VH-VL binders against q2ft37. Designs and how they scored, part 5

Target 1, 241 residues: q2ft37
Amino acid sequence: MGHHLKRVVSPKSWGIPRKTDKFVTKTSPGPHNKNALPIVVWARDQMGIVRNMKEAKHVLREREIIVNGRPVRHPDMGIGIFDIVSIPKSGKHYRILRDKKGRHVTIPIDEDAASSRLVKITNKTIVKGGRIQLNLRDGSNVLTDKQYKSGDSIVLSLKEGQKNEIIDHFPFQPGNMAMIIGGKHSGVVGRIIEHIPVPGSLPNRVILKDESSGESFETIDEYVVMVGRESPAIDRWGIEE

## First folded at step 1 (VH-VL)

Design i04 (framework fv_iluzanebart)
Fold by ESMFold2-Fast, scan of step 1:
Structure i04 (fold): chain C 241 residues (1-241), chain A 121 residues (1-121), chain B 107 residues (1-107)
Amino acid sequence: as target 1 above (241 residues)
Amino acid sequence: EVQLVQSGAEVKKPGESLKISCKGSGYSFTSYWIGWVRQMPGKGLEWMGIIYPGDSDTRYSPSFQGQVTISADKSISTAYLQWSSLKASDTAMYFCARHSPLLDEYYFDYWGQGTLVTVSS
Amino acid sequence: EIVMTQSPATLSVSPGERATLSCRASQSVSSNLAWFQQKPGQAPRLLIYGASTRATGIPARFSGSGSGTEFTLTISSLQPEDFAVYYCQQYNNWPLTFGQGTKVDIK
């Protein structure tokens, strides 16, 4: 049996009032902002920890919701795939993933798992002083002296005093495990079989094998997030086997 | 192989009820939306509405809200389009088509062959 | 609702020639624009999605470009099987809307 996404399905009415256009593209497009779930929607509609915007604002003023190690300041702050959400008062921790419907799902995790986050490297630049700046899929950046490639995933510490320390690395290469975060295979965990660079402006293609179904499928680079080496890191990521 | 197979042509009188079908195969039926598109004779395409068969969540075009009912039976991988009382203006080709549930990916990737509905006295 | 306007209504082209079809949206649809081909008696066939991404199995002679309100479908060397009606469709805003179609006809 293959690895399965552990799912807490969001309600059909989550996120957006019935009159709000479900097909509308976000006004500030970006990999993290595009399809991101507002924290107030998560807290009200998925988790039921607040009843309305007034309660949400109170909870945020009291610094009761922590995303990726930082207190949330604004109710419209977006959370996205692989983000870590903690509620210190209740000792509860969650990882955000996506189901096959493309909806955000909230996976309960333990405190140890909540001390780090997985993030994909989208670009890298050399900054003044000769260090490498890694540009990450969630829009954040980290500086490093070590060699990494665009398309790889890294694991960043969220611990006080060690924030943004790189503690693990999953290269984008054949043989390693990936989760698909877009397209018709969203939510599938598969093994990279082949990367096919495409000339010009067309997206590069990736062929993966879904070990659970035995089927091979094709997607684009943008939809691939590495989650392990020869085996998936399911123990740390909340993916149900 | 992904396929959407629609029911056969229908000839009906005004005021009659009708239910046409679209059967999916070759993929996880409950993981994709099914949309319905109308094409009147000699005219272009009009989107009518969609259903997510996994939980029967439906969304209608404002022009078709209250005029038709979209439903699905996931046990037989079949979606339906239904009229309670047909009008002559319902004469058209009706297509079903599949699309992704992800925001910004609501493009129709596979289409049924179409069901011709003729409403005349 | 967003109005999609295609031009020209009819395009007469000889085999082997380049065909360029235009689609204009009444307001921005970002890159959430698809192109479909429909031959007489057949269902529409997806050609392009995301304004410029070619669908699986679609020949390289078909290409799409544009963003916002102005979009173009180009067929670099028209083949006999390409004579059809072409539709653009926005999927950025509710309700989904199609253009009126451009008929590509033989000269």
Scores: ipSAE 0.000, ipTM 0.407, lowest interface PAE 16.1, mean pLDDT 81

Design i05 (framework fv_iluzanebart)
Fold by ESMFold2-Fast, scan of step 1:
Structure i05 (fold): chain C 241 residues (1-241), chain A 121 residues (1-121), chain B 107 residues (1-107)
Amino acid sequence: as target 1 above (241 residues)
Amino acid sequence: EVQLVQSGAEVKKPGESLKISCKGSGYSFTSYWIGWVRQMPGKGLEWMGIIYPGDSDTRYSPSFQGQVTISADKSISTAYLQWSSLKASDTAMYFCARLYYDSSGYYEDYWGQGTLVTVSS
Amino acid sequence: EIVMTQSPATLSVSPGERATLSCRASQSVSSNLAWFQQKPGQAPRLLIYGASTRATGIPARFSGSGSGTEFTLTISSLQPEDFAVYYCQQYNNWPLTFGQGTKVDIK
């Protein structure tokens, strides 16, 4: 082994144009995330880019901080897990992750890795015209004519002229790779072994194998984010370990 | 274990309505597309359409659009294929199948046993 | 719609011999091709997906190859239970389309 999946792999078309117009509909200003970190706190406390609110407002007015391909307009805009933050003037790019205690950590990544973002589909809604609205884990939505299911991850392009195009897809299925983003096993990357539906209001269970240790473990599907197929795509995103 | 169990054989006259069923068990019914495949006597397999039971999203093959209705009742994990007015040309074996996504498309990983529909005057 | 053409229509093979079945797509389907086995009175059974990956429980004598428009299913040493109709299916584009089938019969 040792070869990884191609960084940019677009979903196949089911007779629907692959380059169909897509847009992201947000339910509230910025990504809806109860655990979001305000951009001013990130820039001041974690990065040291600004000293105070006055400097933060100046940096945002000059469009110097880009989150998920869009210039940040407000210092209280939230950033969360898997968000891509770029600083064009310095040529620096970052991905936001969480540590074992649920705190935001900033991971430097290369420009290629910063050209797309990973997001989990939490639900589907049929809208006017028979199109599908995918509801994403960060609270945003994307319209598509293509078929996807809840629990899957999609990769959205952040490139100019291709913003919000779905360029890759990692199904929530046995055999595919996932990262755990909550609970005891947060931060672990493993292979899905089995999905166990639980009757009633209790969360469905997922059994994964951590291939680096050979150990299996169990979590709930809410904590599972797909990050690859047969091989993890995480290192293609500039994240090691 | 994953199972798809279909309703029993039907004998009908032209012009009659019919609704056949496919019940899924052993997996999250609302998380997988279910499709319907026709096989006419002595002929090959032909896709009719699919449904996502979680939101009842349906897609039909062009030759079957308007000819049949596919529906699902997620409370009993059952998908349906329905005709408002049967024709003799609808005589066939009808299979349901679960679709699995491998990264670029969907294929059938589990099949029902089939429902034989005979339409004769 | 993508048209799938299988050849031959009927293949006569003795037990223990090798059988090679062909499937052609009217346009490229990448590696998104599956093979199914169907015995009289039974539902189809998945043998191969992704052109070359054996499904769970399928014996090693079944192998698939090809990409784009030309695909092959090989059965290296035919067993009595392998006499059946075999269908290829593309799942690259909707609608999903099957070939007309190849019947593998006793010589």
Scores: ipSAE 0.000, ipTM 0.403, lowest interface PAE 17.4, mean pLDDT 80

Design i06 (framework fv_iluzanebart)
Fold by ESMFold2-Fast, scan of step 1:
Structure i06 (fold): chain C 241 residues (1-241), chain A 121 residues (1-121), chain B 107 residues (1-107)
Amino acid sequence: as target 1 above (241 residues)
Amino acid sequence: EVQLVQSGAEVKKPGESLKISCKGSGYSFTSYWIGWVRQMPGKGLEWMGIIYPGDSDTRYSPSFQGQVTISADKSISTAYLQWSSLKASDTAMYFCARQGYYDILTGYDYWGQGTLVTVSS
Amino acid sequence: EIVMTQSPATLSVSPGERATLSCRASQSVSSNLAWFQQKPGQAPRLLIYGASTRATGIPARFSGSGSGTEFTLTISSLQPEDFAVYYCQQYNNWPLTFGQGTKVDIK
């Protein structure tokens, strides 16, 4: 728990995950199928903005909760790490992150920060017309004419008229800034020092350094999301200067 | 390279105290669990317990809780297994092993060479 | 605690033959199961984790399968260096538990 919970809102509805326990949570099919938090759970139990399912359905019908630029239609719609949640009626905006125990935490952000979202590229395919379809970590897709690599992060605009336009790109390579999003070091932001390919079926290893503390962290490729180049585009998670 | 190096063999009498060690090197010591496994002569493997050095979270098998103490000193990257009063039935090979944490559990991927503990009168 | 039962206790096979080892859990451990090889005088060596994922440096002749309560380790063409004791281990629930071992001996 430590200082990572000092300034962030922790989920109230979720039990405390034990280090080797599996979470059993069902969400609607779509983005963040795995490890997603249902929007009604977030709104009712974590944020307290609705009291029950009836109120949740009412706010969704009135388009009062926007996820990644789209009004939420179903109370079981999943939200996950790096999603942008806006409540236009209250003028409030949030980015969803995770703590070191895998719990969703809600970070308040301003309107400018809520105008884009960060997402990791997991794969790419050629589709009709010869364009490249990027498959993103949250299960969504985006079309582009430019070449990108799996493991890289892109920043997508959420602004009206520019939706899903790629406005920034952070390559997965030593020297660039990354956030760990899984395992015991979840929430750590550091610079990639080394990427270690591992032969066979074990996952490749990544070493990150938090330059402010001098501490080094070892994790796996799947838990690394690029968040910047020379400096992070996302502030340190839960840590004050 | 990742290594776990255990302390040398011990010959003790019943009633004596003992503390054996397991030193990790070549990786972030506070980033992995260290488990302890007992193997009695001619017998199979028995899981004793595990410690996460980063916060000293410790879990024991019910068979070993109260019988041994597991601890770690992260400043010198060393885990410990200790007895306050040894019994002849504690005669065994004791292994330490490294395991991934939480979502990166890969099983015990690196093992120490073992510490042979002989308890006899 | 979850009891892990291995069978057979001893398996006698000739070099080049297929060996099949079984491991049963007293309740579901999902796919959180590992296989280890141990030779006399040595520490155990990780072969398989996640029921079916081969550890780094482990030869392709070793394969694991199963989920829930029934698991199998297969050695497709036994080599002389494969004569050893094999242990399964669940890491789904505290306390972690090992099977009693299967000794693979020369016929």
Scores: ipSAE 0.000, ipTM 0.406, lowest interface PAE 17.2, mean pLDDT 80

Design i07 (framework fv_iluzanebart)
Fold by ESMFold2-Fast, scan of step 1:
Structure i07 (fold): chain C 241 residues (1-241), chain A 121 residues (1-121), chain B 107 residues (1-107)
Amino acid sequence: as target 1 above (241 residues)
Amino acid sequence: EVQLVQSGAEVKKPGESLKISCKGSGYSFTSYWIGWVRQMPGKGLEWMGIIYPGDSDTRYSPSFQGQVTISADKSISTAYLQWSSLKASDTAMYFCARHEDTAMVYYFDYWGQGTLVTVSS
Amino acid sequence: EIVMTQSPATLSVSPGERATLSCRASQSVSSNLAWFQQKPGQAPRLLIYGASTRATGIPARFSGSGSGTEFTLTISSLQPEDFAVYYCQQYNNWPLTFGQGTKVDIK
């Protein structure tokens, strides 16, 4: 079949633009920065579930694609690392990760794994009424009565009736597991062995060790996302394809 | 220190085969893409293709697809650019360069010294 | 493919003067643009990536600006070692493409 209604794109097409107009669609309503992949690009080019923008808008209008527990309403909404994408009609669920080549990869996951998402805390503010507002790396916010620190990761429930409930917490500290999401070591999963504060406006440095290889990797705070305590929360972090 | 060291200059006749090399050192060779860039005498730079040595995933510029083969041997940290049948129009300086990861796209951060290929009758 | 056009083709500048080089893309490349320096007989050297970020070890006199389709490389106080050919490169769309180069020559 000529695949007029479905565009099949192999994993080898990810990470490096293959079409002149691939980046003309700007990430607009999504909170992700330059690492974001527009949902229309994902659905059309990576998944092949829509042929063009008209079909993408129809699918979104029918609430057929769910990102982090919410129906996507705009085709230029950005998805990024650790986001959960569900297609309820097909019963399929995916987690967005990055491979060692810097490409967004779509990892199939089961329904239980799709019931929560991992996100990094970038800042916190005390709001009216004395509650703490956590500002998250994906640009979203959650309110809590518990103390958390910037740099930590939290796991938020996506279950109906428990939306945005904090169900797990991975502190940013030596001994805990982290993934590098930017720079030359992107995709590396390792244990933090040292955090080196740098005075002034220069970025602080972090040293991670991949315990399977014994290699150490140096990066900056901004590129580190905590993914576990003694072990990674997902068995396939950074190692699949 | 990061280094990319290329093989020496080649003088060939049209129709001959050729394989030139680019050896990486001072970094994890399997963790970075290696690209190939052509520069014809007195002209600018043309991107030819890239390879990820960790799994030999290759991508070519449409202008070079089917004209050259890019490969790598990770056991000796070496990438290759190969022609089955050279043409006079292949006369150029060929550079290898390491691609730095930048949010789904790549730029060249370190370059080899170049391999001059001359093809004449 | 995205066509990159650099201007001027040649720029004659005296040491200590400011040099401004332009690069235009036929379509938007966001900020995914790099600048390279090439001296005769040498490999290109990365100066700027992400339109405005200096590569490691590149002197502060080199600065980049722009986004979308219009980009500029500025050398604030040209040194004798800065006389070279400069190339812009987009890495937003496949295939990767370079401009034709601007030669910065001594006046």
Scores: ipSAE 0.000, ipTM 0.408, lowest interface PAE 17.2, mean pLDDT 80

Design i08 (framework fv_iluzanebart)
Fold by ESMFold2-Fast, scan of step 1:
Structure i08 (fold): chain C 241 residues (1-241), chain A 120 residues (1-120), chain B 107 residues (1-107)
Amino acid sequence: as target 1 above (241 residues)
Amino acid sequence: EVQLVQSGAEVKKPGESLKISCKGSGYSFTDYWIGWVRQMPGKGLEWMGIIYPGDSDTRYSPSFQGQVTISADKSISTAYLQWSSLKASDTAMYFCARLEYSGSYYFDYWGQGTLVTVSS
Amino acid sequence: EIVMTQSPATLSVSPGERATLSCRASQSVSSDLAWFQQKPGQAPRLLIYDASTRATGIPARFSGSGSGTEFTLTISSLQPEDFAVYYCQQYDDWPYTFGQGTKVDIK
């Protein structure tokens, strides 16, 4: 076509070296985080690992419970859906999910499955240096040069040498797979059919199809967590209908 | 129905300021980046920069850094491209486009273009 | 910046024939490559993204292939409405860059 641009340009593209989302700013979830289950309640009531607060404090002091790759320091630290809990002393790993009654359930997983975690993007902000900070549903943050949309899910590596690297991405859009984490359809996995924006203060609506039953249902944006793309990807997360 | 509607053609003299617009409708304006593309008469396409309307994060192509200002007003779902002092070399067709980022980054919807003519 | 080079600059083919357009990147862009069609007086139209995925509403006669640095757009059974300039564009790294375009003329 004829117009040629001059090539007298440094290799520099953004002024900042392109990163693979290696770094995070982490904020600790607590009992005030809605939908969170305190670690002491989980260890005492769901797992039977400790009998009381004194035992819980001892286990935490000895760094025997790891959540998302980090030793838990406080017994009221919250754990939530898709969090990875490891007990290195016993070689056991677990993923936290929700059942159809909206209760937290603990799913045993192997070490490979415990090497990454799924988390929903709730918002994004700009930090000095021009990088984008993704604000995640569990209260942590991830820095990235890549573009991601609020409402999407990302998969973060927990492996040494790759910690907090974004290794997968599930957009919030029709055709992709989601798990419902609240309301009447909590615990259901379905495919997004339609997103219906609602004007004003009312929440936006989402219509999904449960492919196992063929039944369609409706929920709100807040209850939707993406767990896959158009092709099935949910089996890797220990999710079942 | 997703639509990007650009402002009408402009005829200006060198040294004058100009602000052209791109209005989005039929989608959540604050959730998508908007890009600006220049096409000089008889020439190809050049990316100028992109903006995220939700927080006004902007990224300029190196050749356009300092030459133009990209901005957005999310209350009226409108992105802007602005010159403080036009030059004859700014004569071109200017397009806006929406960036889809759902596992890939591609410009799916485009405005109709705004022709800017700068001559003395 | 990544430089995109298209060839040929102009391609003349008869209606019903196959047209093959090439796009080369100065460094690997993986599969982060899109193809656009621009008809005289119109805005660009997205044809292909991710090197080989057809955009919604694009006829099956348009297909893309390639990865890394070498990419091809193929238009099988060219129609009169396919008279246009075609641009490749990489989105692997910023700034995003277009090729200079290939003009397709139907005889």
Scores: ipSAE 0.005, ipTM 0.419, lowest interface PAE 13.0, mean pLDDT 81

Design i09 (framework fv_iluzanebart)
Fold by ESMFold2-Fast, scan of step 1:
Structure i09 (fold): chain C 241 residues (1-241), chain A 117 residues (1-117), chain B 107 residues (1-107)
Amino acid sequence: as target 1 above (241 residues)
Amino acid sequence: EVQLVQSGAEVKKPGESLKISCKGSGYSFTDYWIGWVRQMPGKGLEWMGIIYPGDSDTRYSPSFQGQVTISADKSISTAYLQWSSLKASDTAMYFCARGYDYVFDYWGQGTLVTVSS
Amino acid sequence: EIVMTQSPATLSVSPGERATLSCRASQSVSSDLAWFQQKPGQAPRLLIYDASTRATGIPARFSGSGSGTEFTLTISSLQPEDFAVYYCQQYDDWPYTFGQGTKVDIK
């Protein structure tokens, strides 16, 4: 009845932390600035697959790390929540989430789960030709002929020949399941009870219930990411019920 | 009921060592951050550092790095703030607080530390 | 580090009146902003977190608003027990930083 994140088993996570070379890495500018983890820091500190910047640059030159279906070229590239990281040579795939203390955690997933990514719609615009452009939380955009609302989550295919096709949709509405990605309740998965829109510049509020604890809590809509419908697909995202 | 109980007031001389405590109860101690905040007489609040007792992950504010040691004993749900050598400028009220996702919602009553010659 | 600046330093109001307190961040803190109340001789008490969410047990007369760099705490009808010092605090980036405080005083 609890929510548990599955973690990568690595030498550093087995108990006593290992020492690594110290080097400073800046996170790339972009949509994940404040919450982004540089790929070299992830590979060195969470995964233990590189020891220093020289090894990281070698791994990237050989295209050994894929993020959201694209080879990583720069060690300072940021990865963020819900990003898919694959290491093709070892057949391993991971989803990046946040734990209850606000840290990035690496969740091992299978190849099927790694063939798509979950992303929240932050805005939408009508572009030339009458199509709808969805602006996504990670700063990317996707064009669609279907109607979606800001605040909803969509699942985008990462498969060759189907890249960026919308293959699933989780509406932001009462009854559906969400993960909190910021604020006091970061890492909690709960069911939407009520959305309280506030006119003007004030943040809209959301009341959720953590069904495992029976507690209700309140947050702002900026921190809510839909992860399922009435029967959530939580297990697909590396969260244990 | 969530509660943080701090050790009693201390009167010390410059150069002496000191270790003050903050005991948590009514919640899972290893699942929350514990932070330490200094308030000098008549002044505002300033963060000193935080610790996650579950894995001893500790972060210090730059002004306090090397000046104090923060630790925790999860077997007795107690966090500590320690000085190896006190200075008169360490005279202050020290608060501990528990945090979840960096929001510090429950606070200890404070420990007054007076350092004088 | 992110610098938090509060204004005014002191606000004199009568019971029953509205009080508005401002907090400004030197760079964007998104909505990772909390408000605390401190009475003489007491520990700080959390009022608002995530810029606008009331903490458990906090009366409805307290409300928070803002995002990015500009934040406001409003007390809609000030009660005698509300005379205190109020601090804003960002938790967007370490080290977490407090504003200097606004003292709400009786006229």
Scores: ipSAE 0.000, ipTM 0.432, lowest interface PAE 16.7, mean pLDDT 82

Design i10 (framework fv_iluzanebart)
Fold by ESMFold2-Fast, scan of step 1:
Structure i10 (fold): chain C 241 residues (1-241), chain A 121 residues (1-121), chain B 107 residues (1-107)
Amino acid sequence: as target 1 above (241 residues)
Amino acid sequence: EVQLVQSGAEVKKPGESLKISCKGSGYSFTDYWIGWVRQMPGKGLEWMGIIYPGDSDTRYSPSFQGQVTISADKSISTAYLQWSSLKASDTAMYFCARHYGSGSYYEFDYWGQGTLVTVSS
Amino acid sequence: EIVMTQSPATLSVSPGERATLSCRASQSVSSDLAWFQQKPGQAPRLLIYDASTRATGIPARFSGSGSGTEFTLTISSLQPEDFAVYYCQQYDDWPYTFGQGTKVDIK
């Protein structure tokens, strides 16, 4: 792939007209999903699939919304960046991304793209059996016999019979592409130029280049999620020429 | 050739600080865990803790949590074991060992030669 | 913490004879059990991992068996270089723990 990169985003207004009564849903409590969007808010405000909590509960009882390969059970279930949302009855699939203002945007994708999801490795734990458990940014875990580094991204299969199988890997290293998910440059996609380790308690620094603008910028490790190499893999994440 | 080379023997007094090292070579230092094992004179082996140098993820054995600090500098492929204030009971041989991360097959297939630490008045 | 107990503390064997060493875990460690050999003044050497798999370069006279809580290291036809201290270690859960060791002496 060339360096002519565009990010595709959904329109800013997707909701139906609200009633005078307030409809508020909290995200289920969890350390890794505090900034997640509740599924009922997504379905009501971004997609117009439901009008109120009664309709949301009906849709979920009928298992009509699938997130990361699993039917949604609770209206307050959180969805976040890189999650895959499918609506089997309509044959539609979506990937959740983030715009430059930090808000969730919904990107339509095809069935093939919806058969896997991307997630960042935040930590590694030694568990029963002496194996390495990768702790992922969304709070989920996966066991592996292969060596992976914290800060890398992996692609997990969502296919029946292969769920959570690691099918691809994007190392956190110079030359590879990343999306920024926090701070001033949130929503920007760039190529890693340099990683600068900082001694002590200060966060490590990362310099990236936005190849579409030619501008270089700096951020911290915590805000960097690897989304590819120089391969066409980046097209699968809703980014194109 | 994979090799772990440890720093030389140390003789210290109680209350002094100490930092010993373990330098890895012949492999990708950031892709393997490195652990520290204590062996007191005439006694058996005790795991102290383990570190993943690529991200400094560190796990301590409960009896050593707060007693020592394990760290690594990936730019020079070196792991460290450090005491802020030594005690006579810290007199021991200290080994570093590399963990081969093959999942269901756990293998510390390379050990350092050991660093003898003697703490006496 | 999983406690590893080895027996006997010392074992006297003549060259050419069979030695059998036991290791017991305070709770099940499945097959996540390794055996190490240590000679005076040397670092430990891995002999067996996954309860029964011989490490690279380890002679066929060394064999491991067992699962759960009871494990055995067998040395057939003991050679002069085999007189050493042997440790078992579980890696089923952190912290990893060693047994107290079995010293194999010449009879």
Scores: ipSAE 0.000, ipTM 0.424, lowest interface PAE 13.6, mean pLDDT 80

